# VH-VL binders against Phosphoglycolate phosphatase, part 34

Target 1, 238 residues: Phosphoglycolate phosphatase, of Staphylothermus marinus (a3dnn7)
Amino acid sequence: MIRLAAFDIDGTLTINRSSTVLCLEAIDALRKLEKNGVIVVLVSSNALPVVVGLKKYIGLSGPAIGETGALIYYGEEEIVATTKYSAKQAYLDVLEKYNEYVYGSWQNMFRLHDYALKIRKQYLSKDNEIYSLIKEYVENKYPYIKVGYSGYAIHLTPKDTGKGKALKQIMEKHGIRREETMGVGDSIMDWEFIKETKIKVAVANADPELRRKADIVTTKPSGYGVVEIVEKILDKPP
Below, E stands for the ipSAE of ESMFold2; O stands for the ipSAE of OpenDDE; V2 stands for 0.75 times the mean of E and O plus 0.25 times the DockQ between their complexes.

## First folded at step 13 (VH-VL; framework fv_felzartamab)

Design c7 (from b4 with heavy chain F53W I58T; at its last look DockQ between E and O 0.72; V2 from the best seeds 0.00; counts 0 for: pae E 11.1 > 2)
Fold by OpenDDE, look of step 13:
Structure c7 (fold): chain C 238 residues (1-238), chain A 119 residues (1-119), chain B 107 residues (1-107)
Amino acid sequence: as target 1 above (238 residues)
Amino acid sequence: QVQLVESGGGLVQPGGSLRLSCAASGFTFSDYYMNWVRQAPGKGLEWVSEISWSGSFTYYADSVKGRFTISRDNSKNTLYLQMNSLRAEDTAVYYCAREYWSSYAFDYWGQGTLVTVSS
Amino acid sequence: DIELTQPPSVSVAPGQTARISCSGDALPKEYAYWYQQKPGQAPVLVIYEDSERPSGIPERFSGSNSGNTATLTISGTQAEDEADYYCQSADDSGTYVFGGGTKLTVL
């Protein structure tokens, strides 16, 4: 029986991977899942206030993961950092050196540990090259920082944390075993937490690598895929 | 510097019991999953057991399930492996290994302690 | 249970490139990890998550994963690289598995 289900937000709960518009059917699916006793966890690289805000307005009562796992929200009085480091200095250095290609996410003013960079529009066609450039620079200069690219933003994240670590902490706190969990995402960056779950799910339009790794690939994309897998789980609980 | 030091190995008869210890230093012990990995003489590596941060979750290889118990005392920075009903095939060097942050990699290993099961 | 298969031995001349394969049906569902073990010593992590190098590992060590096969590549192999190499991964339940190991001889 699934007791906990973790979901990425961007590209997973949205209409598609090119939109930030929530799939309302997916939101309803999450609510239904929670009503059936499953702890629903939102997992995101976004700043924690963004994730917590979304969680609250959706009406979910479970914990939330922000800043690529660096922060966990258990409640108003319980926010936990899963890292001892911050990528702030690395972020500032990248801005100084590569401001031609990237700019800081507006959310960075609300971030503590993980920092996000956006690629300028005129260079989007070279996003992988820019990512590689920044990755090499940062990881060589800052041995405690790892660099990832979600397709939405370049993330500078402390190495001692991640989406997987955050989810595992939640699982341990609630006494939920790996065998009782499901993870759903769209990006290879989501594999960090998805691989820690029993039912590993990629939406139809997920990164090819994630789809290859997943146990289940939905037939529908993004939020519609979420609806599909939730219905499947509720109809035939494993 | 990170250091893992195993102890408790020795000669034991089949059906006997032995308790291994691994003393950790140079890092925050409670922040890491810990593992036991063994290597029979002249053979390859075999994962034995894993334990979570607080010890709430433990996992075992099928070959040792029901016989071995992994535990930890975070206040003492020590990992344990209680081995019961030992068999000849349990003869091996037993390594304490730390998981590499959010990876399934074992980034630090102890020197190992030899367990010999023989009549 | 997953199984990882390695060649029992690989030989290379100094300065040449050594390649050690690790094959399993579970790949690429999980990352491959590589360890170097010299006689009488504990294993040392040389590659994690298919292609990442830990700090302190020489750049001549690299890893890749294609299909169901992970490969450890040692460019410009040196005498000191002679050792046993083990690949490692995990099954769907998170149970760890090691390959049988490959003895690399530098001739």
Scores: ipSAE 0.823, ipTM 0.915, lowest interface PAE 0.7, mean pLDDT 95
Fold by ESMFold2, look of step 13:
Structure c7 (fold): chain C 238 residues (1-238), chain A 119 residues (1-119), chain B 107 residues (1-107)
Amino acid sequence: as target 1 above (238 residues)
Amino acid sequence: QVQLVESGGGLVQPGGSLRLSCAASGFTFSDYYMNWVRQAPGKGLEWVSEISWSGSFTYYADSVKGRFTISRDNSKNTLYLQMNSLRAEDTAVYYCAREYWSSYAFDYWGQGTLVTVSS
Amino acid sequence: DIELTQPPSVSVAPGQTARISCSGDALPKEYAYWYQQKPGQAPVLVIYEDSERPSGIPERFSGSNSGNTATLTISGTQAEDEADYYCQSADDSGTYVFGGGTKLTVL
């Protein structure tokens, strides 16, 4: 029935939306999907080595999506870029111009296409103003780059890529129809890939906008919601 | 820069067949889902068919299902619509349209080719 | 099946605001898209994903989607805005549907 299940990492597989601590019960649920022949795809804005390392140590054989969709890992001999552009030039420009307000994510030294900025703690009270300023500056000067903000990091991403494009490419490569898929996330930024799936799931503590768009909203938050939905799709009536 | 050029339209009798072609240039054709959308004279737009970037998945409006076949040749940057068992209600201008990769929007359209089904 | 309903016509004076509605049961959960079509020409995308404006589309064009109704708004309407306007949406089954179209007349 379900042949592919795609999951966001931060805020979805973690114990909550404020922590990087994995929910161990969620990890066990993903391993149950794997054992039942479901292709499990981790979909993330993290650098590719972070996503690939995690999927491997969990024991997942499916592809992994990193850098907000710009990179797909199919295997050691098959890493695919979904864009010819990189936000690196725009990122370095923003660091120089707006260093007072932002600094680079530690992961950026391992990124190729998508780059993340953190707003310095003393300026978090005007984070939306800073985001808007950077967005306007970058998108006017670098028309091939889009700027997004999740409340945690400002991402500079090539316009011609995204989590949805990467997931569609995976589905086509594996001959997986939309009807055979599920997507799970916690942020409206996850809608990009979740909209490409048949069963659209938001965890209980997801953004209100994502919860309104989802087919299923779990009763438990983050990783505990993942356990809930995995048990539901694996527990078929007789 | 992006260019879509339809061809193959014309006059055909009911029950006949036509093959439409759409030549694409100015973009990487194989990265995009492609669509056919038609417009009967004096009428609104009607979606006809969609094909995935690899050609692995095809979708059809109920009105044409079983009679029309969408296909693509990525080596020739060309989209096709094979139209069989044509009916008078298939009379329309047929547009090829590019689907924007991250949404369900049709961001570039050809000029269209007229298909007339009449005795 | 998705059905989108538009008024057949809307008239506005130059410089005034035009609002073209598009109603459908799918719109609370699906994005709306808008196309402008001038006589003898192919459609042009003017709004995507409810409210986003493609590059090259004037800022006077805006969109919204609330409840079961999407709305295309043209502020400061100009003579060149006189055209047919179509809303469009899609569902999970790969089906696309257009509204019946609205002829905008600028007096």
Scores: ipSAE 0.007, ipTM 0.558, lowest interface PAE 11.1, mean pLDDT 90
ESMFold2 (binder alone), look of step 13: mean pLDDT 92; pTM 0.939

## First folded at step 15 (VH-VL; framework fv_felzartamab)

Design d1 (from c1 with heavy chain S56T S103D; at its last look DockQ between E and O 0.77; V2 from the best seeds 0.00; counts 0 for: pae E 6.9 > 2)
Fold by OpenDDE, look of step 15:
Formats: sequence, C-alpha cells, structure tokens
Structure d1 (fold): chain C 238 residues (1-238), chain A 119 residues (1-119), chain B 107 residues (1-107)
Amino acid sequence: as target 1 above (238 residues)
Amino acid sequence: QVQLVESGGGLVQPGGSLRLSCAASGFTFSDYYMNWVRQAPGKGLEWVSEISFSGTFTYYADSVKGRFTISRDNSKNTLYLQMNSLRAEDTAVYYCAREYWNDYAFDYWGQGTLVTVSS
Amino acid sequence: DIELTQPPSVSVAPGQTARISCSGDALPKEYAYWYQQKPGQAPVLVIYEDSERPSGIPERFSGSNSGNTATLTISGTQAEDEADYYCQSADDSGTYVFGGGTKLTVL
C-alpha cells in the first residue's frame, strides 16, 4: 500500500512544462490522495515560502520540501534545515563572472541554502553549454556545492543535501518504508527523490532521461499525468 | 575531515558471534545512512547491511539476513554490526561506509576490520 | 536481484587509455558508481552518477553509460592507477550490488 506520495511542482502539477499555471485536475487528485490517507509531499527547488504557500492554498496537510531539499516544512513551528551550508557565495561569484549569460532568480532574496540562476533569453538556445560552464566553474571552486539544471533554472545546492535526503527524512519521521512510497516528476533533477520511492513515475513530457529511468511513464503530460497516476493508484492500490 | 574507524574483528569459531563497531567523526553522523560492506580475502566487495538516519529502517543482504543485526548510537557517533551464527564464508574484511547523499554511492570508507571464521 | 559483470583484468601501457566495462540489467535505469582499490587499502569513490567525478579525483578519470553498459575510462594512464576497480549500482529496492572487480595492470 502507498502511504506517501511525493510530487514535484513545476512542470509536474502545472498544465505543461512551459507554464506555471496549476492543473486544477491535478490539485483535485492530490486532495483525493490525502482523503484516502496518503501523505502528500510537495517537492520543489523553489524557495520555501513559495512551496508552503502553494501547499496551503492547495489544501494539503503534508510536509513540504523547498530549496532543492535544503528545507523541510512540517508546520509553522517546525522548519528543518537539512544542510549547514549555503551556496550564497558561489552564487555571487557566478553573477560576477557570468552575468552576461545568467541572472539571479528573484526568489534568491528569500533563499538560505540553495540559489537559483536564470539563463538570459538571448542565450536560451545555448542553455546546456552555459550550464556546463557554470557547473565546471562552481564545482571546481566550491567542492561542497553541486550544480543542477532543471530546465527552468540552474541551481547551486550544498552537496550534503538534496531532494532525496529531505524525502528520506520525512519518511523516517513518519515511519514510512521505501516500499510504501511513490514519486512523480518531470525533470531529471526530480530523480533525486523519485529514486528513493517504490513507484517511480515520470510524466509523459518529462526529460528523456527521467522517462528512461522511471518505472511508469504516464500517457498524459504534467498535471494531467499526475491525475492519471493518482487514479491508477486509488483504483488499484499496490 | 571525515573519519571512519572499524574495530571488533578477530578470530571466531563457526557458530560463534562477534560485534563490530565503527567510530565516526568529522561529520554529523545522524544525517547519514551508514553501511557495512565486506570483502573476502582475494575476492570482491559485497554489501552487507544499511541503516537509516535514526535506525528506524535496516536492510540486509540475503546472505546475512537473520544472522546479522545493524544498529547505531548517534549519541556516540558509532555504528554496530552484531554477527551471530558465523560461518566460514563470513570471513572477510568488514568496512564501514557512509552513503553519499542523493546517490547510492559510498563516499567514505573505513580501513576495515578483519573477521576470520575458522575451526 | 541484479548482477554487474566486469572483465577480470585489463592491461594498459603507461600513457595509454584504459577502459573498464560494467554490464548489468539495472543499467541504465540506475546510475553506475566506480571505486578504486589499491592493495591493503579501502575502496575510493572515483566516479558517481555514471560520469560525475568527486573532488580530488584526477581529470583523467571519466565515466560513461550506454545501454546496459557503464564504462570507466582512464586517459593517460599512470603507474599509480594500477589497482582493482569495482563498479556498483542498486536495484529498484535500493539494494546495493557490486561488480566482480577488474584488475588494472599498467605495463
């Protein structure tokens, strides 16, 4: 039986990967999961206030993961950091050196550990090259920082944390085994937490690498894929 | 710096018991899954057991299931492996290994402690 | 249960490129990890997530994955690279699996 289900937000609960508009059907699906006793966890690289805000207004009661796993929200009086490090200095260095190609996310003023960079519009066609450039620079200079690319932003994250670590901590807190979990995402960055679950799900329009690694690839994209997998789980509980 | 130091190895007869310890330092011990990996003389590496952050979850290789028990004391930064009903095929160097975050990798290893099971 | 298969031994002349393969059904769904082990020493992680290199590992070490085969490549192999190399991965349940190991000899 699935007792916990973790979902990415951007590109997963939205109508598609190019929109930030939530799929209302997906939101309803998540609510149904909770009504059936499943702990629903939102997992995101966004700043924690963004994730918690979404969680609140979506109507979910489960934990939330922000800053690429660096922070866990269990409640108003229980926020846990999963790292003691910050990528702030690395972020500042990247801005100083590569501001031609990238700029800081507005959310960074609300971030503590994980910092996000956006690729300038005129260089989007070279996003992988820019990512590689920044990755090499940062990881060589800062051995305690890892660099990832979600397709939305370049993330500088402490190496001693991640979405997987955060999810594992939540699982242990609730006494939920790996075998009792499901993970759903659209980006290869989501593999961090998805791989820690029993049922590994990629939405139809997910990164090719994630789709290759996943146990299940939905037939519908993004939020509509979420609806599909939730219905499947509720109709035929594993 | 991260350090892992195993102890408790030695010579034991078949059917006997040993308890291994691994003293950890240089990192927040409770923030990591910990593992035991063994290597028989002249042979390859074999995963033995894993334990979660607080010890809530434990996992074992089929070869040791029911005989070995992994545990940890986070207040002492120590990992343990209780080995019962030892067999000759359990003879190996036993390594304490830390799991790397977000990967199923072992990024730090101890130097190992030798366990010899022989009549 | 998954199984990873490595060649028992590989030989290379100094300065040449060494390639060690690791084949298994878990690949490419799961990442491959590589360890170097010298005589009397503990293993050292040299590649993670198929192709990522930990800090402190020389750039001549690289990893790749194609199909169900992961490959460790050592370019410009040096005498000090002579060692046993193990690939490692995990199954769907998170159970760790090691390859049988490859002895790399630098001639």
Scores: ipSAE 0.841, ipTM 0.921, lowest interface PAE 0.6, mean pLDDT 95
Fold by ESMFold2, look of step 15:
Structure d1 (fold): chain C 238 residues (1-238), chain A 119 residues (1-119), chain B 107 residues (1-107)
Amino acid sequence: as target 1 above (238 residues)
Amino acid sequence: QVQLVESGGGLVQPGGSLRLSCAASGFTFSDYYMNWVRQAPGKGLEWVSEISFSGTFTYYADSVKGRFTISRDNSKNTLYLQMNSLRAEDTAVYYCAREYWNDYAFDYWGQGTLVTVSS
Amino acid sequence: DIELTQPPSVSVAPGQTARISCSGDALPKEYAYWYQQKPGQAPVLVIYEDSERPSGIPERFSGSNSGNTATLTISGTQAEDEADYYCQSADDSGTYVFGGGTKLTVL
C-alpha cells in the first residue's frame, strides 16, 4: 500500500512541460490522495513559499520540499534546512560573469540556499552549451556547489543536499518505508527523488532518460498522466 | 577527512556471536545511510546490511537476515553489527561503508576487520 | 533477478585501453557503480551513476551503461591500475549487489 506520493510540480502537475498553468484534473487527483490518507509531498526547485502556498491552497497536509531539497516545510513552526551552505556567492559570481546569457530568477529574493538562473530567450537554442559552461565554471571554483538544469532554470545548489536527501528525511520522520512510496516527475533531474521511491513514475512527455528508468510511464502527458496514475493507485493499490 | 575504523573481529566457533563496531569521523554521521559489506578470503564483495539516518529503517541481505542486526549510535558516531548464529560462510573481512549523498554508491570504506568462523 | 556478471580477468599492455564489462538484466533501469581494490586494501569508488568520476579519480577512468551491460574503460592504462574491479548496482527493494570482480593485469 502506498502511504506517501511525491510529485514534481513544473511539467508534472501543469498542463504540459512549457506552462506553469496547473492541470485542474491533476489537482483534484492530489486531493483524492489526501482524502484517502496518502501523504502527498510536493518536490520542487521553486522557492519554499511558492511550494508551501500551492500545497496549502490545494488542501494538502503533507510536507513540502523547496529549493531543490535544501528546505523542508513541516509546518509554520518547523521549517528544516538540509544544508548549512548557500549558493548565493556562486550565483552572484555567475551573474557578473555570464550576464550576457543569463539573468536571475525573480524567486531568488525568497531563497536561502539554492539559486536559479534563466537563460535569455535569444540563447535558448544553445541552452545545453550555456548550462555546461556555467556548470564547469561553478563546480571548479565552488567545490561545495553543484549545477543542475531541467529545461526550466539552471540551479546552483549545495552539494550536501538534494531532492532525494530531503525526501528520505521526510520518509524517516513519518516512519514510511521505501516500499510504501511513489514518485512522479517529468525531468531527469527528478530521478534523484524518484529513485528513492518504490513505484517510479514518469509522465508520458518526460525526458527519455527518465522514462527509461521508470517502472511506469503514463500514457498521458504531465498533469493528465498524474490523473492516470492516481486512479490506478487508488483503484488497485499494490 | 572522512575516516571509518572497524573493530571487534576475531575467531569464533560456529553458532557463536560477535559484535562489530565502526567509528566514524570527519563528517556529519547522522546525515548518511551506513552499510556493512563483507569479503570472504579470496572472494568478491558481498553487501550485508544498510541502516538509515537515525536507524529507523534497516535492510539485510537474505544470507544474514534474522541473524545479524545493524544499529547506530549517532551521539557516538558509531555503526554496529551484531552477528549471531555465525556460520563458516560468514568468515570474511567486514567493511564499514558510507553511502554517498543522494546515491547508492559507497564512497568511503574502512580498512575492514576479519571475522573467522571455524571449529 | 539482480545478478551482475563480470569476466574473471582482463589483461592489457601498458598505455593501452582496458575495458571491463558488467552484465545484468537490471542495468537498463539501474545505475552502475565501479570500485577498484588493490591487494590488502579496501575498495575505492572510481565511477558512480554509470559515468561520473569522484574527485581525485584520474580522467583516464570512464564508464558507460548501455543495454544490459555497463563498461568500465581505462584509457592509457598504467601499472598502478592493476587491481580487482567490481561493479555494483541496487534494486528497487533496497538491496545492493556486486559483480564477481575482474582482475586487471597490466603487462
Scores: ipSAE 0.114, ipTM 0.703, lowest interface PAE 6.9, mean pLDDT 91
ESMFold2 (binder alone), look of step 15: mean pLDDT 92; pTM 0.941

Design d2 (from c1 with heavy chain S103P; at its last look DockQ between E and O 0.03; V2 from the best seeds 0.00; counts 0 for: pae E 15.1 > 2, placed apart)
Fold by OpenDDE, look of step 15:
Structure d2 (fold): chain C 238 residues (1-238), chain A 119 residues (1-119), chain B 107 residues (1-107)
Amino acid sequence: as target 1 above (238 residues)
Amino acid sequence: QVQLVESGGGLVQPGGSLRLSCAASGFTFSDYYMNWVRQAPGKGLEWVSEISFSGSFTYYADSVKGRFTISRDNSKNTLYLQMNSLRAEDTAVYYCAREYWNPYAFDYWGQGTLVTVSS
Amino acid sequence: DIELTQPPSVSVAPGQTARISCSGDALPKEYAYWYQQKPGQAPVLVIYEDSERPSGIPERFSGSNSGNTATLTISGTQAEDEADYYCQSADDSGTYVFGGGTKLTVL
């Protein structure tokens, strides 16, 4: 019944939410899904080269979403932008004004639309306050930018795009209806694309808000939760 | 400036048909899901139908399934609603509304067009 | 199918705080959205995702969600805020649902 499954990367396919190390069992699970005819989509706020690199070496053939939905990779000769706007100027302004609290992600050198900010270590205990401060500043000054926080980075993203939009475009391209899809994530930011799917899944250690919204909360965290849900789905082959 | 302008409303007898149009401007039309929402006189809002970017997917309220057809022509930036087998309870102002991405919000509405189904 | 329930009417004196509730079993699993509609006009989005305010909407408008109830709050209510207010959400299939609407009267 499920023809497409979308997965977040950071905190979802990793061993936990504090590590960037991939859960090898989760990677194997995704490969199994694809072998069973399910289109596997990686969804990430990371720069597109990072997402495409991971997709390639993981051994997946499906589309990839980068920059919080701003870019879709269908193949080497088919990269689609889902927005015409860029948060670059907003990003520069935030750096100028709030560099005491935040710094730019190295990936911004390779970003076109969505820009990421990291909170400095000495202020991590006040991450929500800093996020709120930046959100208010940016969204008031730039009406075409939205600000999100994944727990890993603060993201400045054009309002006319998102993970949900990107996934919807992929679904339509492949002729797959929402009723035939599953979405898995760990952050409330993942709800953007998860909410567009039929089976809405949060891993065990996901944000409380995401867990409340999800149809299914796995018993195991992050990548191990992914293994759990994939096994469940494969018990009912598409 | 985003603009949505509905047209095609009017008086029709029960069992009759009408086709509504919504002309969109000020944004990339094909980048948005579009919806029809109606409001009976003196009543609340009711979602009617949704259509995807290219029109590949359409969804309908149970109250209009089998009678109404939503479509779009992206080359003309126009949304349509074909209404067949009209009933008195279909009498309403019909709004076209653009769907916002995050999530499921209607951020822009037309001014609506009145459909009156009466003998 | 989900159902959203609103009080049919709320009255408030100018400068006072108005609160309009929207109750449904799907909340807070699903986000709530709020629309303002004045006579003869199309609805205007005033709150999205429970508590987010679109650009151009006055700061006196806020939203919250607790349990199965979303609430639109208008602090320092002004005469111009007199209108019908509708909450909206969606079910698991993506079907949109509106509340019955609340008429806010500014006395």
Scores: ipSAE 0.772, ipTM 0.903, lowest interface PAE 0.7, mean pLDDT 94
Fold by ESMFold2, look of step 15:
Structure d2 (fold): chain C 238 residues (1-238), chain A 119 residues (1-119), chain B 107 residues (1-107)
Amino acid sequence: as target 1 above (238 residues)
Amino acid sequence: QVQLVESGGGLVQPGGSLRLSCAASGFTFSDYYMNWVRQAPGKGLEWVSEISFSGSFTYYADSVKGRFTISRDNSKNTLYLQMNSLRAEDTAVYYCAREYWNPYAFDYWGQGTLVTVSS
Amino acid sequence: DIELTQPPSVSVAPGQTARISCSGDALPKEYAYWYQQKPGQAPVLVIYEDSERPSGIPERFSGSNSGNTATLTISGTQAEDEADYYCQSADDSGTYVFGGGTKLTVL
């Protein structure tokens, strides 16, 4: 039986991969999991207050993962870091040095470990070149920091943490074995947490590499794929 | 209120062993990394060891590696330091310290327990 | 295998500004943290991540980290600020290192 289900937010619970609009049917599906005693965990690169706000207003009682796994929210007085490093110094350095090309995400004022940079509109056609320049600079100067880019924001993240480490720690805290878990996402970047789960799910419009690694690929995209998999799980108890 | 209470200190001969305990209360112990920090009489602070929230990861200062073992029992809210092959330079007050989620700082400290390794 | 070097003492008149330095090769790469320790007491965190104050620490405490040097600054120093101050950061492997400590005397 599935006791824990982990979901990425952007591109998975939204109406598609290019919008932040939530798929309301997917939210109803998450509420059905909650009602059936499944621990629902939101897993995100967003700042922790964004993820916690969503989990609370959706009505989910499970913990929340923010900052690409660097922070876990268990409760109002139980916020736990999964790393002792921060990308803050690297972020401030990049922001100062590369101000022509990038600016800081508004969420960074609420972040502690993982920091995001946005590529300025006039340079989006050269986004891979800018990403490569920043990656080389940061990883040479700050070898404890990894730099990632998924086409939306450049993330500076401590190397010793990630979505998978955070999910594993939640599973340890709740006494939940891998065999009792499902992970759902849309990006190859989600593989990090999905690989820690037994039932590995990619939505129909997920990156091709994620779809090749998944156990199940839904027939519907993004949030509508979430509805599909939740209905199958709840209709097919182990 | 967060409380950390060390115990198990005392007098020991060189080459001997001691086990320190730190009883934690007022917070969810298993959600935090825990540390030992020591201070020789009249001297500065020296970090000794760190343990992850589940105990899956442990870290040691070079000066104690191979002689000291950090552990925790989350069901008893207790941190431990097993100290073997004790030397005169291990004489210190040993503090139990909680590692805060941000800023990777030791935000709560116990009052310490004295370990004396006699000459 | 890194060191954090602090002056052994700093003296300041009441109401004046005290500055305590902490030098080390790790500081361009790592945050600096500062602890206050009064005689017979456990240390208390006063600055984290170079320049941030925990709740309950007076506004007169501030910090900076530039180049190889972090600095704890106490503006309008009061008699109660007399204590030992330790900087802390990480070594090359990411484990913790303390400076040797600075005794602040308020004359």
Scores: ipSAE 0.006, ipTM 0.414, lowest interface PAE 15.1, mean pLDDT 89
ESMFold2 (binder alone), look of step 15: mean pLDDT 91; pTM 0.934

